# Designs tried in a protein design chat: VHH binders against q9y6x5. Part 66

Target 1, 379 residues: q9y6x5
Amino acid sequence: LPPKLLLVSFDGFRADYLKNYEFPHLQNFIKEGVLVEHVKNVFITKTFPNHYSIVTGLYEESHGIVANSMYDAVTKKHFSDSNDKDPFWWNEAVPIWVTNQLQENRSSAAAMWPGTDVPIHDTISSYFMNYNSSVSFEERLNNITMWLNNSNPPVTFATLYWEEPDASGHKYGPEDKENMSRVLKKIDDLIGDLVQRLKMLGLWENLNVIITSDHGMTQCSQDRLINLDSCIDHSYYTLIDLSPVAAILPKINRTEVYNKLKNCSPHMNVYLKEDIPNRFYYQHNDRIQPIILVADEGWTIVLNESSQKLGDHGYDNSLPSMHPFLAAHGPAFHKGYKHSTINIVDIYPMMCHILGLKPHPNNGTFGHTKCLLVDQWCI

## First folded at step 3 (VHH)

Design g4 (framework vhh_5j56_2)
Fold by ESMFold2-Fast, scan of step 3:
Structure g4 (fold): chain B 379 residues (1-379), chain A 127 residues (1-127)
Amino acid sequence: as target 1 above (379 residues)
Amino acid sequence: QVQLVESGGGLVQPGGSLRLSCVASGFTFDSFDYYAIGWFRQAPGKEREGLSSISSGDSGSTSYSDSVKGRFTISRDNAKNTVYLQMNSLKPEDTAVYYCAAGIKYSRGYTFPYDYWGQGTQVTVSS
């Protein structure tokens, strides 16, 4: 029987939540599995970029989903979370479900993971749900478990995506312990439901399950705003993305736009594309605009307006507030093992190993995840 | 200070059309931030009903409730900082006070919290 893997993402699940709130169901999952306390995500620390990095093992400059809002200067196309269905945006990489389907008579299943409702290299997940935020976690779980048990060829790779705690993190901010406590308790209950469903269906003992997230969350404030309209007139540039990383396409000389922006705020760094720090791995792609503005943690870039967000993400990936965690359970994983940190790009080669797939060239290091796996020598 | 002002309501016969306008001040609809503008209605003695929404950015995503899908169209004019609701094929059951509201869109279009509300505009569909 081929190995099977279910990859679950709870969007915006900051690693530090595990230390500040009680998670009895997740703790029971971890006791018989593994925990990675911090996952260092890729820059920018946004939903679409990091979800695609998990399944490709590539930095954003390499897989091409460089933001939640993008412009490609060569083709003149625009991308947004409301206009994400053009395969053009996704075709710079090969996600794991495509590789899985092209080998050894295998199927993939998807409940709303970013990119799974788009044909990529002419291949779409064998079973999938079109994105619809109104569909409950229970309905997503019911479809995934049905497909894991009742498919020919067999489903060996499945994904499950949930929008919380990201939505509530934005609305309340991560420092609102009362509201965040309620939200995180509900997520822990959903993890309990997941484990119970897999046990009742006879899947639990033979299925590898990874629970992770794409990014964290930091506290924002009306006292920490950067008004871009105070620095530069709208006639001088086209705005491709705003906050906390602004993507600027100049309509006049690039140096003139840069000079108007560089001293605008002490809480924002302004980079010409070639000056973006190498550690971000955010430079070598045509979808990265000529000028990038990076706000300091907790600062919001606005256009002559107030921000309603009490929490946000997208900030520097070195910030612990931007880091998610990874927990896993199943026949491939040790029981009761705790690991400090991995890079988010390391998840892809680990998953390829578990599924017996040859990974495409990637930025991950298999050695970083070896100690999690029963069939590997831990050093 | 965030404010929303609705206009364009009135009396219309069944099968008629109206266009409602919602003008915002204190923020702009061309924001690339996590804003959504929604249209709601409430008839006397009934619960408030969500009808349609449009998200922030240069190309806003739209949604419609089943009761109005195909009859109502939401659009925006960023230069005028105005959101419109074009209402066609109006029925007596569409009689209500219509509200626009502003809230935060949670990235992939999760639930929109609407914290800022206009005062409402009356629509009466009567023969």
Scores: ipSAE 0.066, ipTM 0.478, lowest interface PAE 4.1, mean pLDDT 90

Design g40 (framework vhh_surovatamig_d1)
Fold by ESMFold2-Fast, scan of step 3:
Structure g40 (fold): chain B 379 residues (1-379), chain A 123 residues (1-123)
Amino acid sequence: as target 1 above (379 residues)
Amino acid sequence: EVQLVESGGGLVQPGGSLRLSCAASGFTFRDYAMSWVRQAPGKGLEWVATISGSGSDTDYVDSVKGRFTISRDNAKKSLYLQMNSLRAEDTAVYYCAAGIKYSRGYTFPYDYRGQGTLVTVSS
């Protein structure tokens, strides 16, 4: 019987929520499994880029999903998270479900993980749900567990995506303890439902389960706005992405646009593409625009308007507020082990090892995750 | 001072059509991408369609592609949604919003949103 893995993402689950709120179901999961307290995600700290990094083990410049909104100057194509089904955007990498299906004729299943409803290198997840935010967590879980039990070839890799606590983090901000405590309690209850469902169906003892997230969340304010229209006239550039990382395509001389922007706000760093810090690994891709603006934590870039967002993400990946966590349970994992930090790109080679797959070249380091695994030594 | 006023909602039978309108004021309408978002009873907000400031680019949620058409008239500062082949699942309050969808499960910026117009699809 081949090893099986279920990868679960709760979008926008900031790591330090675990220290500030009670999670009885998640704590029970961790007690007999492993916890990585911080996962250092990739820059920019956005949903689509980081979800694709988890399943490819690549930095954004390498896998090609460099933002939630992108422009390709050669093809004149625009990408958004609502117009995301063109394989063009996803074909710069091979995600794990594709590798899983092409090695030893295994099946994959997906409940709405970004990219799983798109044919990538002519391969789509064997079982999948088209993205629809109205579909309940329970319905997603019911489909995933049905496919895990009733598939030929067997489903060995399954993914499950949930939009919370990201949606509420944006709406209320992470400092709204009343609303966030309610949201996070509901998520903990969903984790309890997940474990109960797997036990009821006889899957729990033989299934490896990873619970993780793509990024965190930081508090925003109407007092922390950067009005881009006060820096530069909109006729001088095309705006590809706005906040907190603005992607600027100049319509005039690049140096003139840069000079108008670079001293406009003390709460924003302005980079020519070639000057983007090497530590971001965010430079070598045609979808990264000639000028990138990076707002300081909690600052929002706007176009002569207010912002309704009380929380946001996308900021510098060195910020602890941008970090998610990783918890895991199953036959591949130690019991009761706590680890401080891994890189989000390290998850892919670990998952390949668990599934017995040969990983594609990637930016992860297997050594960083070996202490989590029962079949490895971490010295 | 920003106002978005929706109209055109009502009760229709399955397979019917409705055209929603949104009148905008208080901002430079032509400079903003505009969207329609909806909220079904007991559900969260769902993005439906976006149109660029010039009107040259449009985008739709999969469930309405081929049935709904978004359009705008910048001289009149008006946004429209032509809804054809309506289904019971399209029953929702529809909101006109300034901005585009940038992430899954929520809309951004959408810092300007109207009061909404109710569409009920029932036989």
Scores: ipSAE 0.019, ipTM 0.303, lowest interface PAE 5.4, mean pLDDT 89

Design g5 (framework vhh_5j56_2)
Fold by ESMFold2-Fast, scan of step 3:
Structure g5 (fold): chain B 379 residues (1-379), chain A 127 residues (1-127)
Amino acid sequence: as target 1 above (379 residues)
Amino acid sequence: QVQLVESGGGLVQPGGSLRLSCVASGFTFDTRDYYAIGWFRQAPGKEREGLSSISSGDSGSTSYSDSVKGRFTISRDNAKNTVYLQMNSLKPEDTAVYYCAAGIEYSRGYTFPYDYWGQGTQVTVSS
């Protein structure tokens, strides 16, 4: 029987939520599986970049989804979460569902993971749902489990994406214990529903399930704003992305724009593209703009206005507040094992190993995840 | 205080076109506060259906439901603080009251229930 894997993402699930809130269903899942307490994501710590890093094992500069908003000066194409369907943006890497379909001629299934409703290298997930935020978790789960149980060739790789707790993290901020408690309890109930559905359908014993996320969340405030209009006039640049990492395309001399920005706020770092810290792995791609502004944790870059967001992400990937977790259960995984930290790019080669796929060249290190796996030495 | 006023509804023959307008007050489309303006419709005895949305700010990101994709186009005029819904190739099943609504978009097209609603404008598609 070929190995099967379901990869589940709850957007914006900060790692330390596990310590600050009760998750009875998730804790039952972990008790008979594995937990990685921190996953060090890629910079910038945003939804589209990190979801694509999970399924490619590549840094953003290598897979080409370098932000949630991008501009290509040569083609004059614009990318956003509402304008993400052009294969041009996704074709710099090969995601695992494409590898799964092409190497073993097996099927893939997808409920709204970023990129799965786009043909990438002329290959789209065998079964997929077009992105629509109004579709319930239950409907996404129903489709995924139907495809896992009733496909020929068999679905061996499936993805399931959910927008919470990210939306509530932005609206209320991660420190709003009353509102976050309600949202996180609902997510735990959805995890309970997932496990029960898989058991009812006879899938649970033979399916590998990974539950993870793309990033965390940090508290923001109206007292922590950086007004870009106080630094530079709009006539000098085109703004490609704003906060907390601003992508600046100069309309005048780049050095003049840089000099206007570099000392504007003590809570923002300003980089010429070639001066972006090497540790970010955020430099070698034409979609990364000539000047990048990086706000300090909890600071919001604005254009002479207030911010409605009480929580945000996109900040430095060394910050624990930006880290998600990873939990997994299934025949490939140990039971009751806890691991401290992996890199988000390590998930891809681990998943390829579980599925028996040859990974494309990637930035992950298989050795970092081998202690999670029953068929590997943990030394 | 946020207010939305729709106009442009009426009677049209199948295959015809209409342009609905939604004038917003109490906020501006130049804001970076991630306001989304959406168009919804409701036919008698049916649940309200989301059709299209456009985000505030420079990007003006748009989305469409499958039932109207390719036929309807949402746009904005920031100087007039107005959102438009251009409806082409209208069908009898498009007959409904059309509503403009404003909400805050926090995550990947995910909006909390829209907090501010217009009064609605009737669109009737018949021969």
Scores: ipSAE 0.198, ipTM 0.586, lowest interface PAE 3.0, mean pLDDT 90
Fold by OpenDDE, second read of step 4:
Structure g5 (fold): chain B 379 residues (1-379), chain A 127 residues (1-127)
Amino acid sequence: as target 1 above (379 residues)
Amino acid sequence: QVQLVESGGGLVQPGGSLRLSCVASGFTFDTRDYYAIGWFRQAPGKEREGLSSISSGDSGSTSYSDSVKGRFTISRDNAKNTVYLQMNSLKPEDTAVYYCAAGIEYSRGYTFPYDYWGQGTQVTVSS
């Protein structure tokens, strides 16, 4: 029986939620499996980039999904949540489901994971759901488990995506104990449903399951705003992405735009593209705009029309508030093992190993996850 | 598909009031819809200016530009899928075409730019 792997993402599940809230089902999942307490994600810490990093093992500058909103100056194309179907944006990398599906006697399935409803390198998942936020977790789970159980060629890799607790984190802020407790309880219940369904279908013992997330969430406030309009006239630039990392496309001389922004706020770093810190691995891609603004943790870059969120993400990927977790269960994983930290790009080579796939060149380090795996030496 | 239709514009004297309405179709204001609705305006020869925004669902968070703070109020009626802009103490410089816009706010963390726009409604403030 070929190895099978289900990759589940609960968007915006901050790592320390595990410490601050109760998760009976997830804790049981962890007890019988493994936990990585902190996963250092990629900069910027946004949904599309990090989800694609998970399945490619690449930094954003390498896989080409550098933000939730992008602009390509040569083709004049735009990328956004509502406009993400052009393979142009995804084809700079090969995600794991494509690699898996091109193997003999294997197929891939996906429930709304970013990029899974797009033909990448002329390959689309054999089974997939078009993204629709209105579709219940139950329906997504039912489809995924049906495909895992009944498909021919067999589905050996599947992805499942859920929008919470990200949406609620934005709405309520991560520090709202009352509302977030409710939301996180629901998520734990969904994990319970997932486990129960897998058991009912006889998949639980043989299926490897990874539960992870793309980023965390930081508390925002009306008292921590950076208004760009106070620093520069809107006619001088085009905004490609806003907060907390703004992507600026100058309409006038770049230097002039930079000079107008560089001292806009003590809580915002302004970088010319060539001066972006190396540690971000966020420079070597044409889709990165000439100037980026990076707000400090908890600060929001705003224009006149911007909605005020109580929580946000996208900040420096070294911040603990931006870090998700990873839990896993299945024949490939130890039982009752906890690990402190890995990089999010390390997940890709691990998944490739589990599935017996040759990984594409990537930025992950397989050695970082060896302690999680029963067939590896823990050093 | 998402559609937005503005109404309520017209001619008003300085110091007067107007209430604009934006009726949204293609989505509903509930806990599972994660949209922001914003009001914009554009005067002849000027660039489009953002004025105010409100979140869909239970959050209901609002924002205002400095130019309209204290004078304009954004609100929503979930049952009617309508967002309102109450404009008080109107000034000649408020003369513009006013637009309603919608964008996905919380889903997948996407908040910009606004993807859906109405056709606009003319507001003229003149003595």
Scores: ipSAE 0.012, ipTM 0.311, lowest interface PAE 8.6, mean pLDDT 91

Design g6 (framework vhh_5j56_2)
Fold by ESMFold2-Fast, scan of step 3:
Structure g6 (fold): chain B 379 residues (1-379), chain A 127 residues (1-127)
Amino acid sequence: as target 1 above (379 residues)
Amino acid sequence: QVQLVESGGGLVQPGGSLRLSCVASGFTFDTRDYYAIGWFRQAPGKEREGLSSISSGDSGSTSYSDSVKGRFTISRDNAKNTVYLQMNSLKPEDTAVYYCAAGIDYSRGYTFPYDYWGQGTQVTVSS
């Protein structure tokens, strides 16, 4: 029978949480599987961009989901909550569930992973749930396990997305040990429920399971605000995205806007598009605006207002606070192996290998993940 | 301080209709603040179930659970700071206390925790 893989994301699960809190269920999962302690995500370190990078193996400039809020200069379309289901935004890449369905006549299943409720290249996940934040983890898990067990053609690739600990990380900040302890214990209990459900249904021994996340979280403060209105009047530009990476579309001469912003705060870097650091791989896409502002870790860009956020992400992807982890268990993976670091784009070619799929051209390097796999020689 | 007040519950015959209202105070629907309003229900001896949500933005993105899709419709009136749940083709199985909840999305993405809850309004579907 073809190999099966379940990809699980807990949004905003900072890698360092594993060192600062107890996770008995996740620890048991790792003991009989593999752990990658840090996953270096793509810039910008936001939810939609990084979730799409996991399933395409591409940098944001290549897959086209460059932010949670976007403007496309060629078509003049705006990406917002009402436009996230427009296939236009997702069509610059081919996610793994599309490849899975087209190469081997296999089915895919999705519980709310970003992009799975959108037809991409005229292909939607065989089984999916429309995004609804009010739907419980239990209901998402029940649907995924039903589809994994009872599908024809067989479901070989499944995804499961959960909004925590990101929501609480924003609300309380990652340094609020009392509230974060409660939230993270609840997540560990959900991991226990997931493993128990898979065992009860007889799926556990033959299913490859990856538990990962899209980014981390860093502490913010009312004492660390950058008021953009003190730098430049709003009549000079259109704001496409605000914080911590501001995307600026000038209404006047670009150089004039740049000069007003460049020296406004010691706690942000201001880049003309062509000057964005090469290491970000965040330059070659029409949805990346002419001027990008990048706040320093823990600083929030605001428009003459206070910020309610005590935690945030989107910052420089070299920051350890922005890094998630990856844990995996199943027949494809070693038992009790720990690895230090991979790039988030490396997950895609690894998953293609496990499923026997030919990957589309991508930015990942299979060699970085081969030591995790039982059928590979770690040299 | 965010407060939510539900109204419009009551006794209805099977096949009937009700419109629930949720009036919000402490924030406005006219800004592009990042928020969601959701409708939930809880029947005696059962877990709380999410039914529908509407988010910020010009049009408001809507979602529905499979149990109510095609029968219930969520809408908003920004001028009145009110969210409605239009319930059609009601069944005895729809009998529950219905709650309005609000969350502020700090990330402007998928993360909409529902931190503010109304007191609930009883809906009973029987002859």
Scores: ipSAE 0.000, ipTM 0.289, lowest interface PAE 12.6, mean pLDDT 88

Design g7 (framework vhh_5j56_2)
Fold by ESMFold2-Fast, scan of step 3:
Structure g7 (fold): chain B 379 residues (1-379), chain A 127 residues (1-127)
Amino acid sequence: as target 1 above (379 residues)
Amino acid sequence: QVQLVESGGGLVQPGGSLRLSCVASGFTFDTRDYYAIGWFRQAPGKEREGLSSISSGDSGSTSYSDSVKGRFTISRDNAKNTVYLQMNSLKPEDTAVYYCAAGIQYSRGYTFPYDYWGQGTQVTVSS
């Protein structure tokens, strides 16, 4: 039978949660598999951009999903996580499920991973669920395991997405140990349910499973707000995205808007598009706006209002608080191996190798993940 | 402090129309994907029923229960911090107290149970 891979994302699972809380089910998974302690994600450290980077191996400027809220100046189109179904936004890259279906004549299955309910290059995941946050983890898992077990052509690549611990990280903040311990215990129990379900269905021994996330979470506060209305009047610009990375489309001269913003707060950096630091790989795309504001860790950009978020992400990708982890188990992976760090773009070429697919050109480096794999030499 | 105030209820004949308004204070509706407003109703001796919701964001994603789909329309005016429920082709079975509720979306479309509720406005459909 061809190799099979299930890619699972728990949105907003900060890497150091593993050190501060107990995860008995995840630890049993890791004991018989591999752990990458930190995954350096792409900038900006947001859900849609990083989920698409995982499955394309590309920086955001290259795959085109540059934020959760976007504007394309050439076509005058708007994107949000509530209006994400136009293939236009997704067509700047080829995600792994499309490659899987086209190169190997195999099927893909998806439970809510960003982009899987959209036809991309005229190809949609063979089996998929339209995004609906009300659908339980159990129902998503039931559909994925059904599709993995009884498909023709066989499902060789499957994805499963869950909104926690991101939602609770935002609501309570990552420093709320009482609420976060409760949420993280529930997630560990869901991981236990996943493993049990795969074992009971006879899938566990021959399935490669990756558990990862798109970003971390940092503590915010009502004492750390940047009021954009105190810097500049709304008549001078159109706001495309607000916090913690503000995307500004000027209605007047760009230099005038920049001058009004550049010294307004000591807790944000203001960049003209061409001055965005090269290390972000966040410049070469029409969906990146002429002026970008980047708040310092834990600071929230607001419009003359309070913020109801006690945690947030989107910040500088060099910050450890923004990093997720990666754990994996299955016939492709070593048992009991721990690795320090990989880049999130490295996941794509590793997954292509496991599935026997030829990767599209990408920003990942296969060498960074070799030590995780039984068929590779890493020394 | 978050507060919701409903208005626009009253007595109407079968086949008539009403527009309910919900004014929010203590937070702002804009194009950000952080807020959802839902309309609910409760008739005497029945459980509370969800009718319609609208999220923040440029598109303002909307949903409707099967009982009101095609007859009720939800909309928003971000400048007035107000959400509307336009109710057309009203029937006697639409008689209920109508509630506006606000939920905060903290993640991709994920709304925690509605934490903020208005006091309700009575709608009576009778000849």
Scores: ipSAE 0.189, ipTM 0.550, lowest interface PAE 3.4, mean pLDDT 90
Fold by OpenDDE, second read of step 4:
Structure g7 (fold): chain B 379 residues (1-379), chain A 127 residues (1-127)
Amino acid sequence: as target 1 above (379 residues)
Amino acid sequence: QVQLVESGGGLVQPGGSLRLSCVASGFTFDTRDYYAIGWFRQAPGKEREGLSSISSGDSGSTSYSDSVKGRFTISRDNAKNTVYLQMNSLKPEDTAVYYCAAGIQYSRGYTFPYDYWGQGTQVTVSS
C-alpha cells in the first residue's frame, strides 16, 4: 500500500503549551511517536502564510502568500481571510496536495486547510470541504477519515484544520490559565477523538499522522499600544495589513511616509522594503508593500482605538512565543523520540519523502528531520 | 456599547429582491481590518446559518455561503457605518429572520464569536 499521511493543524498552538498545560491524549500520541518541541515558523507569523509554507516548503516571499491581508498594486486585487478564493494568490507555488494528486493512483483530501478549496494550477483536491468555521471538528474528522479509508484512487495525503486554540488565544490571551486550560483540554480531547477514530477504522498502524500548528501566541495588553494616528495622517497612506506587522502603501512620497513613521514608537521597527532584514526572507515579492512596521513582542499597532485582542501573533519568527510544535506518529516515524527544533519549511521535504514524492524546489532542509524518520540515519 | 440595527426586511414574492441594512454604532469601519460584519439567518426549526461576511478594512473582502452565492451581495458604506445585504432571486427557502453580527476577525475568516448581534429582521418569501 502506498504511504498515507494526514497533516493536522491546530491553529495557534504555542509550543510551550505542552509544558504549561496537560495533554493526556497528545502526550500518548507523542509517546508512541515523535515530538519536535519548537518549530521556527516563517515571517510574518500569520496563519495563511505559515500554513502555505508547511505545504510548500517555501518562505513567504517565494510562495506569495505574504500575509492574511494582501494587495496587489497591478491588478488591484485584495486578499483576506474572507476573500482567499482567487487562484491568483496561490499560483506562485505548488502545494503538496497538488503534487500528490497529480501522481498515478493517488488522490488528496482536505478539511479546510488554507488554500485547499481553491484550484491551484488548475488542480483542486479530489475531496475537500469549503471553509466553514461552523463545521465541527467531528464532521471534518469524519469526512477526512472516510476519504482516507474508502476513496478510489486512494487518498494518500490529507489535511485537517482546526481554528483553536488560536481564536481563544486571541480572545483570552495565552496567559489566561483558566480559559486556556478549558480550551486546550478540548483540543486534547479532539486529538483523542482523532486517534480513536483512526483505531476504529484500522488506519492507526498504517497512517502517518502529523499534528502541528502554524504559530504561537503572545500576550497583548491595553498598555502596549502603538497608535499610528499620532505619527502620521491617515490620508497619507493605505493600510494593507495592520498588526503586529503593518503593511503600508504610501499615498504620498514614500520617504516622507517613512520619516513620519520611523520614530513613531520605540517598540516598533520601521523598514523600507529594501531594508527588511534578510533573516526574515520577506523582501522579494511584489505583494510586500513599500513600508512595513514590525511591533515588538506583545505590542499592538492601532488606529485611534484600543486593541480588543488579548493575544496576537505575527511577530518576529525568532520569538519563542511565536513557535508551534510538531508531533507525529506512524510507520515512518520513530517511537518515543524528541527533537529540539526544526524550521517550518523543513516539514515539506519530510512529507514528500514519506509519500515518495519529488519535492518542488523549496527552502526546507531534509537533513533537519532525518532523526524523526525510521528509514534515515540520525546525525 | 456596540449596537447593530437591521432593517429592510419584509414580504417579497419568489424571484424578488430585498436589500437589508445593518447600521453599526460603537465602532467605525475604516482601514482597520480587525472587524467583520456578518449576515446570518435563522428559519423556524432550523439552526442559525451564516450567509456572508465583510471586513472592515480597506480591502472590503467578502465571503459567501454556497446557499446564497451568486444571489446575495454584501457591501458596506464606511461613511454611514452601514453594511448591506442585497438579496436577489429570493426563494421560499430564504424565509427566515436575518441577523447582522459584528466581531473581531481571527484566523481564516473565523470570528469567535461574533460578540454583537442585531435584533433581526424578518424576511418572508411567498407567492
Scores: ipSAE 0.030, ipTM 0.428, lowest interface PAE 5.4, mean pLDDT 92

